# Designs tried in a protein design chat: VH-VL binders against Probable complex I intermediate-associated protein 30. Part 8

Target 1, 227 residues: Probable complex I intermediate-associated protein 30, of Arabidopsis thaliana (Mouse-ear cress) (q9lqi7)
Amino acid sequence: MSRFRSLLQASVNATKKALTWNVEEWVPPAEKHIFKFHSKEDLKKWHLYSDSEYGGLSSASLEIPDKGDGSDCTGVFSGNLSVDLSEGSKWNISRSGFCGMRSKKFDGFIDLDGYDAIALRIRGDGRCYISTIYTENWVNSPGQSEDNSWQAFVFAPKDSWYTAKIPLARYLPTWRGNVIDVEMEMNPGRVLGMSLSVNAEGGAVGAKSGAGDFRVEIDWIKALRLP

## First folded at step 23 (VH-VL)

Design w2 (from v6 with heavy chain Y107H)
Fold by ESMFold2, last read:
Structure w2 (fold): chain C 227 residues (1-227), chain A 123 residues (1-123), chain B 106 residues (1-106)
Amino acid sequence: as target 1 above (227 residues)
Amino acid sequence: QVQLVQSGAEVKKPGSSVKVSCKASGYTFDHYYMHWVRQAPGQGLEWMGYINPWSGGTKYNEKFKGRVTITADESTSTAYMELSSLRSEDTAVYYCARDLWYDYGQHPAFDVWGQGTLVTVSS
Amino acid sequence: EIVLTQSPATLSLSPGERATLSCRASSSVSYMHWYQQKPGQAPRPLIYEASYRFTGIPARFSGSGSGTDFTLTISSLEPEDFAVYYCQQYSSTPYTFGQGTKVEIK
């Protein structure tokens, strides 16, 4: 959105102006690593979740598989999406089955001011996934520390490594999984954490959707400054 | 076995503060918002605010702004509500209640409540 | 702030009768919930999102409504149903409750 990009730039300019007054200005690198998925230690930064929290039957895993060749280790987010409920559940699922992985909150925050996009290096199953960024609000009321979530679709092409580049402007503000009908601007200078999720509803025309297995390999997640 | 267990009843003087605890068990603490709701004797329910234990982010009812502080400790799966500058009208039962935090699906009602903590403010 | 007005304040009925409880919001509400509370106990969730029953809630409880007008119905009162019932909106902060409807014997 051109209007959203304009607001982002104005916020970035104001931040740079404040810093320039009394300190040396700096320029961020073209890329900033946020997550790697190369070892079991890397995966400990993530928690899994699914509709099993209240009677759903979806399941998820995040693993470094033993490939048998000892090289090219990547994280695999996989599982099964089910629209079925466990025996004895009386709850009606308001949306299709779903699974996700959410990072632990960063120690403090990550500053992505000066970056234009999130990049994910993935090898998927042809499904559309959802990338979520959690940020602090720009201004909090006294005695409150509100935060926001921002979501964008990520297409994961089948069986080919692909670098998905998602402009920050494509992330929409959400509340409990629903886009908020309010004009808001993300605070990229105060990122608290991230998540990646998938659901049976689907996202884009031509993407795989519906219940069943899902699988996406993830190499890394970075922020990019585009040329 | 999902459970929210609150600290015991307290008797406080006007002008002091109280801190009520709410220990969670049987579920993943960071997957749920924790809300605080109070009920004065013979009165209805009044929402005070919530915390997201994952982020530490909070939202408060403006009625209590400046007097209420909600915190959470992930290592002990415990949420806290502190109310300062106590007055006689703060005499109430204080409840914690959980509310699912999803990026996608929702059942946003308060599905599990603590047993309540009576706070009595008297001189 | 969305104000929830419940009516009647008290509903005096006998076991086996039908109870109809009303909740009216001062502005449109997307998420309305219902709770039951007995003396000395925490509220018990009954209905979420206007019409869905929580796990373990008997079929005699049903909810309906949208916008500003919502109804909780108990089709045939049982002795354990005599309690106070609260509606709660979850559409905007501050989240608010109605003042309650007391369903009592007689």
Scores: ipSAE 0.620, ipTM 0.782, lowest interface PAE 1.5, mean pLDDT 83
Fold by ESMFold2, fold request of step 24:
Structure w2 (fold): chain C 227 residues (1-227), chain A 123 residues (1-123), chain B 106 residues (1-106)
Amino acid sequence: as target 1 above (227 residues)
Amino acid sequence: QVQLVQSGAEVKKPGSSVKVSCKASGYTFDHYYMHWVRQAPGQGLEWMGYINPWSGGTKYNEKFKGRVTITADESTSTAYMELSSLRSEDTAVYYCARDLWYDYGQHPAFDVWGQGTLVTVSS
Amino acid sequence: EIVLTQSPATLSLSPGERATLSCRASSSVSYMHWYQQKPGQAPRPLIYEASYRFTGIPARFSGSGSGTDFTLTISSLEPEDFAVYYCQQYSSTPYTFGQGTKVEIK
């Protein structure tokens, strides 16, 4: 069956080249912008969430700071992680101390076929964050279908701008925040949206963890074709 | 206040289809999965499937062999369940129920349920 | 498919008595929930992940168990506790419910 897929793909590729006057349109650029965090309008593409939706006390914001020095603005994802629950809450949860920002679903999808990594330009607080990619799966069978999320850790070094480059192969399939032990392949041609989150448990030895404030500045998110 | 309000009772003939609606209010619609669960008279609860309103992604109970279709409309905060090729044993109360979607190891029970919709299949 | 078997089918007790409801799974379950249902009403969540009370649920309700054997206990029955109770596994699809235990007034 591998031979049949190879033949079909070759036919599609040949047709695309024959229909294209500019060869550049068949070869994706080395970088592709996915998100910018330079204006309040850019930030409207994101929704915040936290354990406060079901009885937790964590809080989050995503803002463009008002700088009077003429500097370009960057988005600031910040807040407080609390492992406490509100008294008299109608909800009870087994885990608290988490916040996130999730993009609106793309209009259709973003095609990252031909790209190898996600890059985030960030200035953080020394915490480990979680990058999540949402995709359509290749398989629609109920018995084989899982959650359509893929997660990887992102370390945000304290006080310095850093470009985190995360190979797509490093993203693991997850369901409700737990890694699934299955043989699954991400469909990079059908990316539906993304999120960035943080929790009090942390992720890596030596990174800041626990309850308390968090803050990461974000310049942009891109896809990269690695050399 | 969080509410799930379902469409009214229906009487259907065998072989036809039914589409039940579930309108959500008082919360962010695309932050929760929407499940459908049915209960035949004198019987227990049977899970039918769910939708993630944010993505449109679905998962179904194979027992229905492709007869169930679940959809959602974010603009109206409404989920729908369509059951086709109705049989007399499909007579049941159909519930929608929400379940929090978040990628941090939390599995709340179905915390809010609709009032239920009685679907009666008779000739 | 994971089959959940509840016992007893019916539990006839008086107010103030302790009720003990059992749920046994055909294979190991990581996520077990409990619901209460009164006639003409939708189910109400009581316990999630075997042992955590849903907020607003009185302390007289408690859950325990792991693997394949789970228990719901009502330490001292109140008049409003007479209902049908369902266990539900949320570990693998299709998600399944037990057949129910009816707790009724003697």
Scores: ipSAE 0.612, ipTM 0.783, lowest interface PAE 1.5, mean pLDDT 83
Fold by ESMFold2, look of step 23:
Structure w2 (fold): chain C 227 residues (1-227), chain A 123 residues (1-123), chain B 106 residues (1-106)
Amino acid sequence: as target 1 above (227 residues)
Amino acid sequence: QVQLVQSGAEVKKPGSSVKVSCKASGYTFDHYYMHWVRQAPGQGLEWMGYINPWSGGTKYNEKFKGRVTITADESTSTAYMELSSLRSEDTAVYYCARDLWYDYGQHPAFDVWGQGTLVTVSS
Amino acid sequence: EIVLTQSPATLSLSPGERATLSCRASSSVSYMHWYQQKPGQAPRPLIYEASYRFTGIPARFSGSGSGTDFTLTISSLEPEDFAVYYCQQYSSTPYTFGQGTKVEIK
């Protein structure tokens, strides 16, 4: 009923519209490349490990097969899971039958703030793998600078390419490979590195499990912003 | 033939600092955490902290109130422990010890220890 | 902080006797370890996770226990077994050691 009230309402609407446009400008890209597995140089970013370092007999490799003049080459993480231990070893292992590949620490970190999931493009063997993300803590105590790890299962369907999309919320906090029952929030803004591992236990119902050969081809790893 | 070889004995004055080195061989340096443990003469063992050589991440015993700094150099496979504002009660043998790090289902333990470094703080 | 209390403080025994060392924790411990130490030497790892021997540890050493009550047993003492023994928890920081049990020759 007043001219002043009309001007006040128009001012509020303009401010709201500007804030809406600012939000659109701040949204990160829909995808962020993290790793590619297309060349031997790409594979140099990864270190392999297995229970063989501690008295086990598992073995692993990461390589790009020579296919002559074939199509795209992709990295192959493969090996053998053994639950056997070397003679006399009652060492520092209460479980055996595991292999993994861990990235070198990123130069600084990767900022995944605003992303919702990790995506892996894989062609597997029907086994369940474990994806691990390493982050800095949100807050460090004085004189303390701990890292956190976060783990989730990844099913790798047999013989077909599959894009596994793992919500960041599905990753559980872990310490030394053990799930911890603590309320912790991942720091997605300071990701230090990643790993992919496999063990004889398998994990998911219906997935291949047990000792024996494993093989997964990996095309890339990305972060996604979901709709 | 996993080995941890520490730097030699040191004599220090109160208020100064000391930096002890621990050179690793026979294993992949950034696959294990490195811990530091000290032992005062005639006394038991006291955990000081650890570093993850892969990330540089650390955890310290709060007893030391920020006086301890643990670092690692991947290129030389060497860990360091620096203790500042030394007091006479810091006279001890300082040990490094390695500890398993991996992504699945293992339990940590100190399997290999360095030979120890005597640090004497005298007024 | 988890406090580890070892008993007895000293065991005075002869070679061939059985030694029984106790370690009690102030709260539940998932990772309890045992070490042997002689003067001028680094601790020697003996037992991890309460009951598993480290590589190269002779069978006369055994461990048992869970929760808060843990035991190291040396079934028949050898001359080289006269030393100080420490328990150690690896369940929460700060990681802590017991004060030690000295096993000495009678």
Scores: ipSAE 0.628, ipTM 0.778, lowest interface PAE 1.5, mean pLDDT 84
Fold by ESMFold2, fold request of step 24:
Structure w2 (fold): chain C 227 residues (1-227), chain A 123 residues (1-123), chain B 106 residues (1-106)
Amino acid sequence: as target 1 above (227 residues)
Amino acid sequence: QVQLVQSGAEVKKPGSSVKVSCKASGYTFDHYYMHWVRQAPGQGLEWMGYINPWSGGTKYNEKFKGRVTITADESTSTAYMELSSLRSEDTAVYYCARDLWYDYGQHPAFDVWGQGTLVTVSS
Amino acid sequence: EIVLTQSPATLSLSPGERATLSCRASSSVSYMHWYQQKPGQAPRPLIYEASYRFTGIPARFSGSGSGTDFTLTISSLEPEDFAVYYCQQYSSTPYTFGQGTKVEIK
């Protein structure tokens, strides 16, 4: 009796397959989703950091406020920037007043070859943030796998949703938050992870700077192929 | 409390290999580079290389090219240094030391060190 | 690689005296650090970026210098300061240390 039911199920499955047949996409998408910030599960891909790990007093969080209504389903990176150090700390840092969020390393890497820019959909507080991309080198020394960091400013306009588009070519090679004077090119085909950070020094003319609260809502991060 | 605890002393024959472990606790392991530094008896300090536990990326002192391998296991918060083709000149205390990795506000010095592991290479 | 040459090799001094330790780099260094090491112990960080003390390091320790010439000064030696002191450059790989200056009791 099982064979008769099997034949009926096979016929039903064939019909379902035919009904779902659609025209295949001919062209690659002009966009590539890298991160979404729509659920608590999405936020588990990120680790927070701040100067509090070395005796600073800055604090940070990454949360999804209010469940329900889709208009509130975005990640909020927020906290307080302090240039003060805790009393009795054995550590003394060369700079304080910073917070950041760094992705877990991708399983393998992501390949952004063929894309021109990183886009972030954000609603900010008028501060400049720093976008960081981590890549492998184009050519590694024998017996080792080397990596690099690349940074660019991201202005987050106050209280309005904004799509910041940052050409990959605008990212500069950095070491410990400082642009290095090295003739290097980013390897966009071997991206290992990303971060977003903020500090009390600020950024571009007209941006909010200094100690105090910070807040940026993030919808998504994508790679774009610019027209 | 932040702590780096290394494996115990070892005695090795020339031509063999040694693998020293360094177990980290009290901090987020992949937020810091892990360096290895050695000190031969009565001599100074010699940097061997580092690993970024987040990426697995490494950089080695060219002096040890082909003989040193540094690895990390995120799940156990443990870094390892393996030195192959041992010679009597490799007799030394081997230290692990952490170094902050972030894109802002670091101090680029080894702020926490392991207790050291004596490796003796003798026939 | 950048070679660091420390001088003198040994300072024989009494408690209360001023110690001046020199570190010379073979090329310009923007990140120079100082460490103290006692027998059987790991190095202890003292000074970072040439002149800034780590938190908890006594004020009698100070550092100065830039480019290729760097100095560690202990203004008034205490009994616990008799140790070996190393300079270290952190400007380019391979990161290198000086050979050390032993400060010993006379």
Scores: ipSAE 0.564, ipTM 0.761, lowest interface PAE 1.9, mean pLDDT 83

Design w2 (from v6 with heavy chain Y107H)
Fold by ESMFold2, last read:
Structure w2 (fold): chain C 227 residues (1-227), chain A 123 residues (1-123), chain B 106 residues (1-106)
Amino acid sequence: as target 1 above (227 residues)
Amino acid sequence: QVQLVQSGAEVKKPGSSVKVSCKASGYTFDHYYMHWVRQAPGQGLEWMGYINPWSGGTKYNEKFKGRVTITADESTSTAYMELSSLRSEDTAVYYCARDLWYDYGQHPAFDVWGQGTLVTVSS
Amino acid sequence: EIVLTQSPATLSLSPGERATLSCRASSSVSYMHWYQQKPGQAPRPLIYEASYRFTGIPARFSGSGSGTDFTLTISSLEPEDFAVYYCQQYSSTPYTFGQGTKVEIK
C-alpha cells in the first residue's frame, strides 16, 4: 500500500513541475534584440540598393561615420534621392527616386510570435521611411516555399532621437511594393529578414518629401511585447 | 556588363531528369528574381517558375505538377532548373531570364535572357 | 490563369507599312509587357507596363491599352522588324504569354 502511494506522489510531483515549467516558456522576454548599428561588423548584415541598379541616379550609404560627423558612433543611412534617369539606360522606369537597405536573410528565421511591435531607435531628417518585414507564407501552395513582404511607414523626426514603435498589425501585406487588397495575417513566427527604405514620394502630410538628401541615424531595432 | 550564360544542349531519355544552369555576371545576384521560360519547337513561350535568390523562395507553374525544382547558389551567382520525369513533350529550348526585385512597385519586363538551352527528349 | 490571345496570328506586310498587333486578356491585367523574338534568338524586351519603351527601342514601336485590350504598333516597318511578337502578363501567376503574332514580309 505505502509503496504505491509513494510512486503516485512522485508521479504527481513530476507532472506538476513539468506543467509549471511549460507555462513559463510560453511568455517571451519584453524586448527581443534584432539589430544593432554600433560597429562595422553590425553593418555587414546589410546590403544597400537604389534605383541606380536600373538607370536611376539615387545613391545610398550605410556607415559608422568618422570623427566630426555629429553621430554618436551609430550607423548612418544616408544618400541622395533623384527622380532623374541616366542617359543611355535601357530602362525607362515608371517610378524612380528610392533607396533602401536590406538585411541579409537570417539563418533560418527569427521567431517574433508573442511580440506586438517593432521598435526602431532613430535620429532622422524629418522624412518618412518604410519598414519592411519579410516572412514565410502561413500556408504554401503545394510544392512551393513562398514568402511575403509587409510594410509600414516610419516617421524620423529631425535632429531628435526617437523610438518609433510600430505595431505588427500596422504592417500591410505588399506585393512588389504595392499594398495587396486581400485579407492576410503576417506569420510572425517565421521572419526571414527586414529592410528600411525611403523614396521621393514621401508618405505622410507634413513630413519632408521629394528629391534631395536623406539621412537617418539608427541605434537599434527590437521587437517589443507591450504591457 | 550584365550577362546570363546557360549550360549546353542536352539529349535525354524519357523518365530521366535534366538540370540546366544559368550563370549570372555583371549585377548583384540577389537583387533580381530568376525566371525560367521554355519554348517547344515552333511554339510560343511558357513560364515555368522563379526563385528569389535572397530567400530561396520559389513559385512554380502548377502545369508541371512538382516536376520542376528551381534553385540558386548566391556564392557562384548561378541559378538551376531541374525538370524530372521527362516526357517527349518536354523537348524545348529552356531560357533563364532575370526580373528586378524591388519593394517599390515597379514591374519591369524580363530584361536580360540567357542564350537558351536545347533539351531534346527522345528514346 | 489569365489567357492572352494575340491577333492576327500572322501579319504579311511590306517595309514602310504600319503594323498593329492586338493582345486580349481573359481578365483584367495591370502589368502587360511586349517582346520581340527573331529566329534562333532569345526574346528581346520592347515595351513594359503596356506603354513604356525600353531604352534603345526605336520610337516607331509604341504600346497602348489597359484592362483586357492591348495593342503594339510599329509605325513604319523596317527590315529588322520582321519577327514574332509576344505579349506577356505579369499580374498573377502563372505568368503567361500570348501565342505570338508573326510579322512577315509580304
Scores: ipSAE 0.577, ipTM 0.771, lowest interface PAE 1.9, mean pLDDT 84
Fold by OpenDDE, look of step 23:
Structure w2 (fold): chain C 227 residues (1-227), chain A 123 residues (1-123), chain B 106 residues (1-106)
Amino acid sequence: as target 1 above (227 residues)
Amino acid sequence: QVQLVQSGAEVKKPGSSVKVSCKASGYTFDHYYMHWVRQAPGQGLEWMGYINPWSGGTKYNEKFKGRVTITADESTSTAYMELSSLRSEDTAVYYCARDLWYDYGQHPAFDVWGQGTLVTVSS
Amino acid sequence: EIVLTQSPATLSLSPGERATLSCRASSSVSYMHWYQQKPGQAPRPLIYEASYRFTGIPARFSGSGSGTDFTLTISSLEPEDFAVYYCQQYSSTPYTFGQGTKVEIK
C-alpha cells in the first residue's frame, strides 16, 4: 500500500511544482525593444518608399548623420513631399505627397501580447506621421496568411525629443491606407513588421501639413506595458 | 521599364499540376501585390488570388478549393502560381498582374500585366 | 461574392459614335476599375476608382458611377477602341470581373 501512495504524492508534488511556476515569471518586461536607430546596420532593417514609384515626386531618406560631437547618433527619416506629378508619368494618380519607411519582415513574429502601447522616441518637425503595424491574420483566414494593417497617427513635436505612446487599442484596421469598418481585433502576438509614413494631407488638427520638407529623428521604437 | 514576364505555355494531363512563373523587373518587387487572373478561351477574367511578396501573405479565391498555391521569391523577384488536380476546365490563359501596396488610400487597379501563359489540360 | 453584370453584352457601333457601357454590382462597391482587352493581348487598365484615367488613356474615355452602378463612356469611338471591356470590383475578395462588353464595329 505504501509504494502507490508515494508515487501519487510524487505526481502531485510534480504537478504542484509545475503549477507553482511563478505566474510572475510569465509577465513580460515592462518594455520591449523593437527597433533601434543607432547604426547603419539598424537602418538596413528598413526600406523606403514614396509616390515616386507611381509618378509622384516625393523623396525620402533614412540616415544617421555624423554629428561629429560624439553624441548618440539617431536615425533621421527625412525628405520632401510633393503634390505634383511627373510629366509624362505612366500613372495618373489622384493623390501624391507621401513617403514611408517599412521594416523588413521579422524572422518569425514579434510577440506584443501583454503590451499596451507602442512607443516612439522621436524629434520631429511638427508633422503627424502614421505608424503602421502589420499582423498575420491567422484567426479570420485559416490557411490563408492575409496580413492585416493597423494604423495610428503619431505627432512629432518640432525640435524636441518626445516619447510618443500609442495605445494598441488606438490602432485602426486599415486596407490600403483607408480605415475599414470591420469588427476585427489586432492580434499583437503575430506582428510581422512596422512602418512609419508621412503624407501632405496631414493628420491631426493643428499639425504641420502640406507639401514641403519633412524630418523626424528616431531614437527607438518599443512596446510598453502601461501602469 | 516595368515588366512582368511569364513562363511559356504548358500542356498538362488531367490530375497533374502546373506551376507558372512571373518574373518582375523595373520596380521594387515587394512594394506590390502580385495577383493571378485566368481567362478560359472565349470567356471572361477570373481572379485566383494574390500574394504580398513582403510578408508572404496570400489570399485565394475559395472557388479553387485549395488547389491553388501562390508563392514569391524576393531574391529573384519572381512569383509563382501552382494549380493542382488539373481539369479540362482549367484550360486557360493565366496572367500575373501587379497591384500597388502603398498605404496611401489609392487603388490604381492592376496596372501591369504579364503576357499570359496558356495552360492546356487535355487527356 | 460580388457579381458584376455588364450590359450590353455586345455593342455594335460605327467609328465616331458614342459608346456607353454599364456595370452593375450585386452589392455596393467602393472601388471599380475598367480594363480594355484586345484579342490575344493581356487586359490593359483604363479607369481606376470609377473615374480616373490612367496616363496615356485618351480623354474620350471616361468613367462614372458609385454604389452599384458604374458606367464607362467612350465619347467618340476610334478604330482602335473596338475591343472587350471589363469592369472589376476591388472592394472585397474574391475580386470579381464583369463578363465583359464587346464593342464591335457595325
Scores: ipSAE 0.794, ipTM 0.883, lowest interface PAE 0.8, mean pLDDT 90
Fold by OpenDDE, last read:
Structure w2 (fold): chain C 227 residues (1-227), chain A 123 residues (1-123), chain B 106 residues (1-106)
Amino acid sequence: as target 1 above (227 residues)
Amino acid sequence: QVQLVQSGAEVKKPGSSVKVSCKASGYTFDHYYMHWVRQAPGQGLEWMGYINPWSGGTKYNEKFKGRVTITADESTSTAYMELSSLRSEDTAVYYCARDLWYDYGQHPAFDVWGQGTLVTVSS
Amino acid sequence: EIVLTQSPATLSLSPGERATLSCRASSSVSYMHWYQQKPGQAPRPLIYEASYRFTGIPARFSGSGSGTDFTLTISSLEPEDFAVYYCQQYSSTPYTFGQGTKVEIK
C-alpha cells in the first residue's frame, strides 16, 4: 500500500514547478520619447502640408530659430491661415485655412502599448491644434494594411510653456479629418506616425480661431504612463 | 505640370501576372493616395484599391480576393499594381488616379488620372 | 458595398437641351463625385462632393443631392458634352461607381 503513495507525491511535486515564467512583465518606462525638436535633423523627420497644395493660400514653416540668448533651441511650427482661395487655381477646395506637419513614417512602429497618454511640451499662441496618431489597422482588415487616423485637440496656451497631456482614450477615430462613428479601438502598438495641424475653424470654445498667423513652439512629444 | 504616366499595353496569358506602373510628377507624391481603377471594354469603372505612399498602407476591393497587390516607391514617385492569376475577364484598361490626402473634411474626387494601360488576357 | 444606380442608361438629346442624370445609392452617401469620360480617354472629374465644380468645368454643369439621391444637370448641352458620365461614392470601401449614363446626340 505504501509504494503507491510515494509515486503520487512525486508527481504532484513535479507539477508545482510551474514554470514561473517570470514573464518579467516588461513594464514600459514611465515616459517614452517620441520626437524632439532641437536640431535641424530632428526637423527633417517632418513634412509640411497646407491647403496651398490644392488652391488655398495658407502657408507653414517648421524651423529652429536662433534665439541668440543661449537658450535651448526648440522647433517652431508657424505660418498663416488663409480662408481665401487662389484665383485661377487649377485645384478646387470648398474651404481653406489649414496647415499641418506630419512625421515621416517610422522605420517600423512606435509601440505605445502600456502607455496612457501623449504629451506635448509646447508654447503656443492660444489656438487649438489637432494631434493625429496614425496606426496600422491589422485587426479589422486582415491582409490589408489600412491606415487609421486618430485625432484629438490640444490647446496651446499663449506665450507659456505647457505640457499638454492627451489620454489615448481621447483620440477619436477619423477619416479624412472627420470623426467617424465606428466601434474601433486604437492599436497603440503599431503607430506609423503623427501629425500636428491647425485650421481656421478652431477646435475649442474660447481658443483663438479664424484666419491669420499661427505659431507653436515644440520642445518634445512623449508617451506617458499615467499614475 | 501634375501628371500620371502609366506603363505601356500588356498582353498576357491566363494564369500569369501583370504589373502596371504609374509614375507621378509635379506634386508631392506622399500627399496623395494612389488608386487603381479598371474598365473592361465597353463597361463601367471598377475600383481595385489604393495605397498611401506615405505609410504603404493599402486597401483592396475584396472582389479581387487577394490577386491584386499595390505598391509604391517614394524614391521614384511610382505606384505599381500587380494582378495575378489573370483571367480573360481581367482584360481591361487599368488607370491610376490620385486622391488628395486631406484631413480637413474635404474630398475633391480622383482629380488626376493616368492615361490608362490596356491589359489583354488571351490564350 | 454601396451600389450606385444611374438613370437613364442612355440619354439622347440635341444640342441646347437640358440633360438630367440621376444616381441613386443603395445606402446613404456622404461623398458623391461625378466624372465625364469620352471614348479613348481617362475619366475627367466634373463635380466633387455632390455640388462643387472642378476648376475649368463650365457653369452649365451642376450637381445636387444628398443621402441616396444625386443629380448631375447640364443646363444646355454643347457638342463636347456628349460622353459617358459616372457617379462615384467615396463614403465607404469598396469605392464604387455607377454603371454610367451615356449622353448621345439625338
Scores: ipSAE 0.847, ipTM 0.898, lowest interface PAE 0.7, mean pLDDT 91
Fold by OpenDDE, last read:
Structure w2 (fold): chain C 227 residues (1-227), chain A 123 residues (1-123), chain B 106 residues (1-106)
Amino acid sequence: as target 1 above (227 residues)
Amino acid sequence: QVQLVQSGAEVKKPGSSVKVSCKASGYTFDHYYMHWVRQAPGQGLEWMGYINPWSGGTKYNEKFKGRVTITADESTSTAYMELSSLRSEDTAVYYCARDLWYDYGQHPAFDVWGQGTLVTVSS
Amino acid sequence: EIVLTQSPATLSLSPGERATLSCRASSSVSYMHWYQQKPGQAPRPLIYEASYRFTGIPARFSGSGSGTDFTLTISSLEPEDFAVYYCQQYSSTPYTFGQGTKVEIK
């Protein structure tokens, strides 16, 4: 009778060890690097767009200037915002004056679950830029891989490096460039990509706005856990 | 020149599937949504769905009850629409049409259309 | 689904006459577009966002309206204007079209 008890105890102990899956609550790192802008290869991850594709005259570039001084190279998103339209354009926009850079789609998703904010290390021109997060919304549209866009303004102070921290909660749902009044939550676990854009209308009181040159230097983009 | 060129006419049997292609040229493919719209003979226009070629994200008209699949190949700048479980009522001209993605609060309609693809479903 | 009802179904007019086409939505629409379609051709955009003419569209075409009631007007019909016209709402999915108004020569 004694031998049967020992085998049962061994099986219970083996099952207990298997169930101590240390749900080590994988606390994500305090910071997650998303993008860096230190090399030409880094810049290849981004595509430019502007109203020039649709009859506007705005232009943009994304470059790493050769500083020649051996200083750390950072990406520069710059160009000119024009509120004018091309004469004889076959395209129909009622207003112009916007440029942007959008990342290539990630291979898979960037998981921002557990993060509280997007941070951008930038040196700007005093304009307000628009940070956009693109997510896959599979929750609200079962069976449809609908993309959601979420936008927040980011002020880029003139001629000074600044780490802009944008809480994820400040990102507003947008549709076709407009904030929409919907009860929808971001799915940060399924980030498809990001964009940084600028327009002539501005976005913040006191920020530089209007047509003309824009320039923002970008070091990196990260996700942050806030204490 | 900006244009959308669709595949040729198709004749299909009921219950089969059809896949129509739409090749884009003259613009950046992933800067525009690609919509599919069909038109039965002598009838109006019916929106089927769209794809964001950049993300692969899709939205469908629920009327098709999952019979429609829209895909895009960025490398070839080609969008596809597959319609399964074909019925006689699916006989129509199918159009692809582009829609600006970053319209900056502007909505310039479906500005460029393909020439259309006739799909005939007959026993 | 937003249902768009166009009226009249057929409009028979002579060249030089004014054409007025109506599009009524079952609910409020933020974005309304108009298309022209000729036989054997794809639709062509005419008006976007209710009142803006598409580039290259003659000034005789105009759009107006808001909410649920929209109008396309052709001030003086030209021979090339005889076609079917569709309104489209771009406010919500599924995007829907009106049933069309046929403008035909009297």
Scores: ipSAE 0.846, ipTM 0.898, lowest interface PAE 0.7, mean pLDDT 91

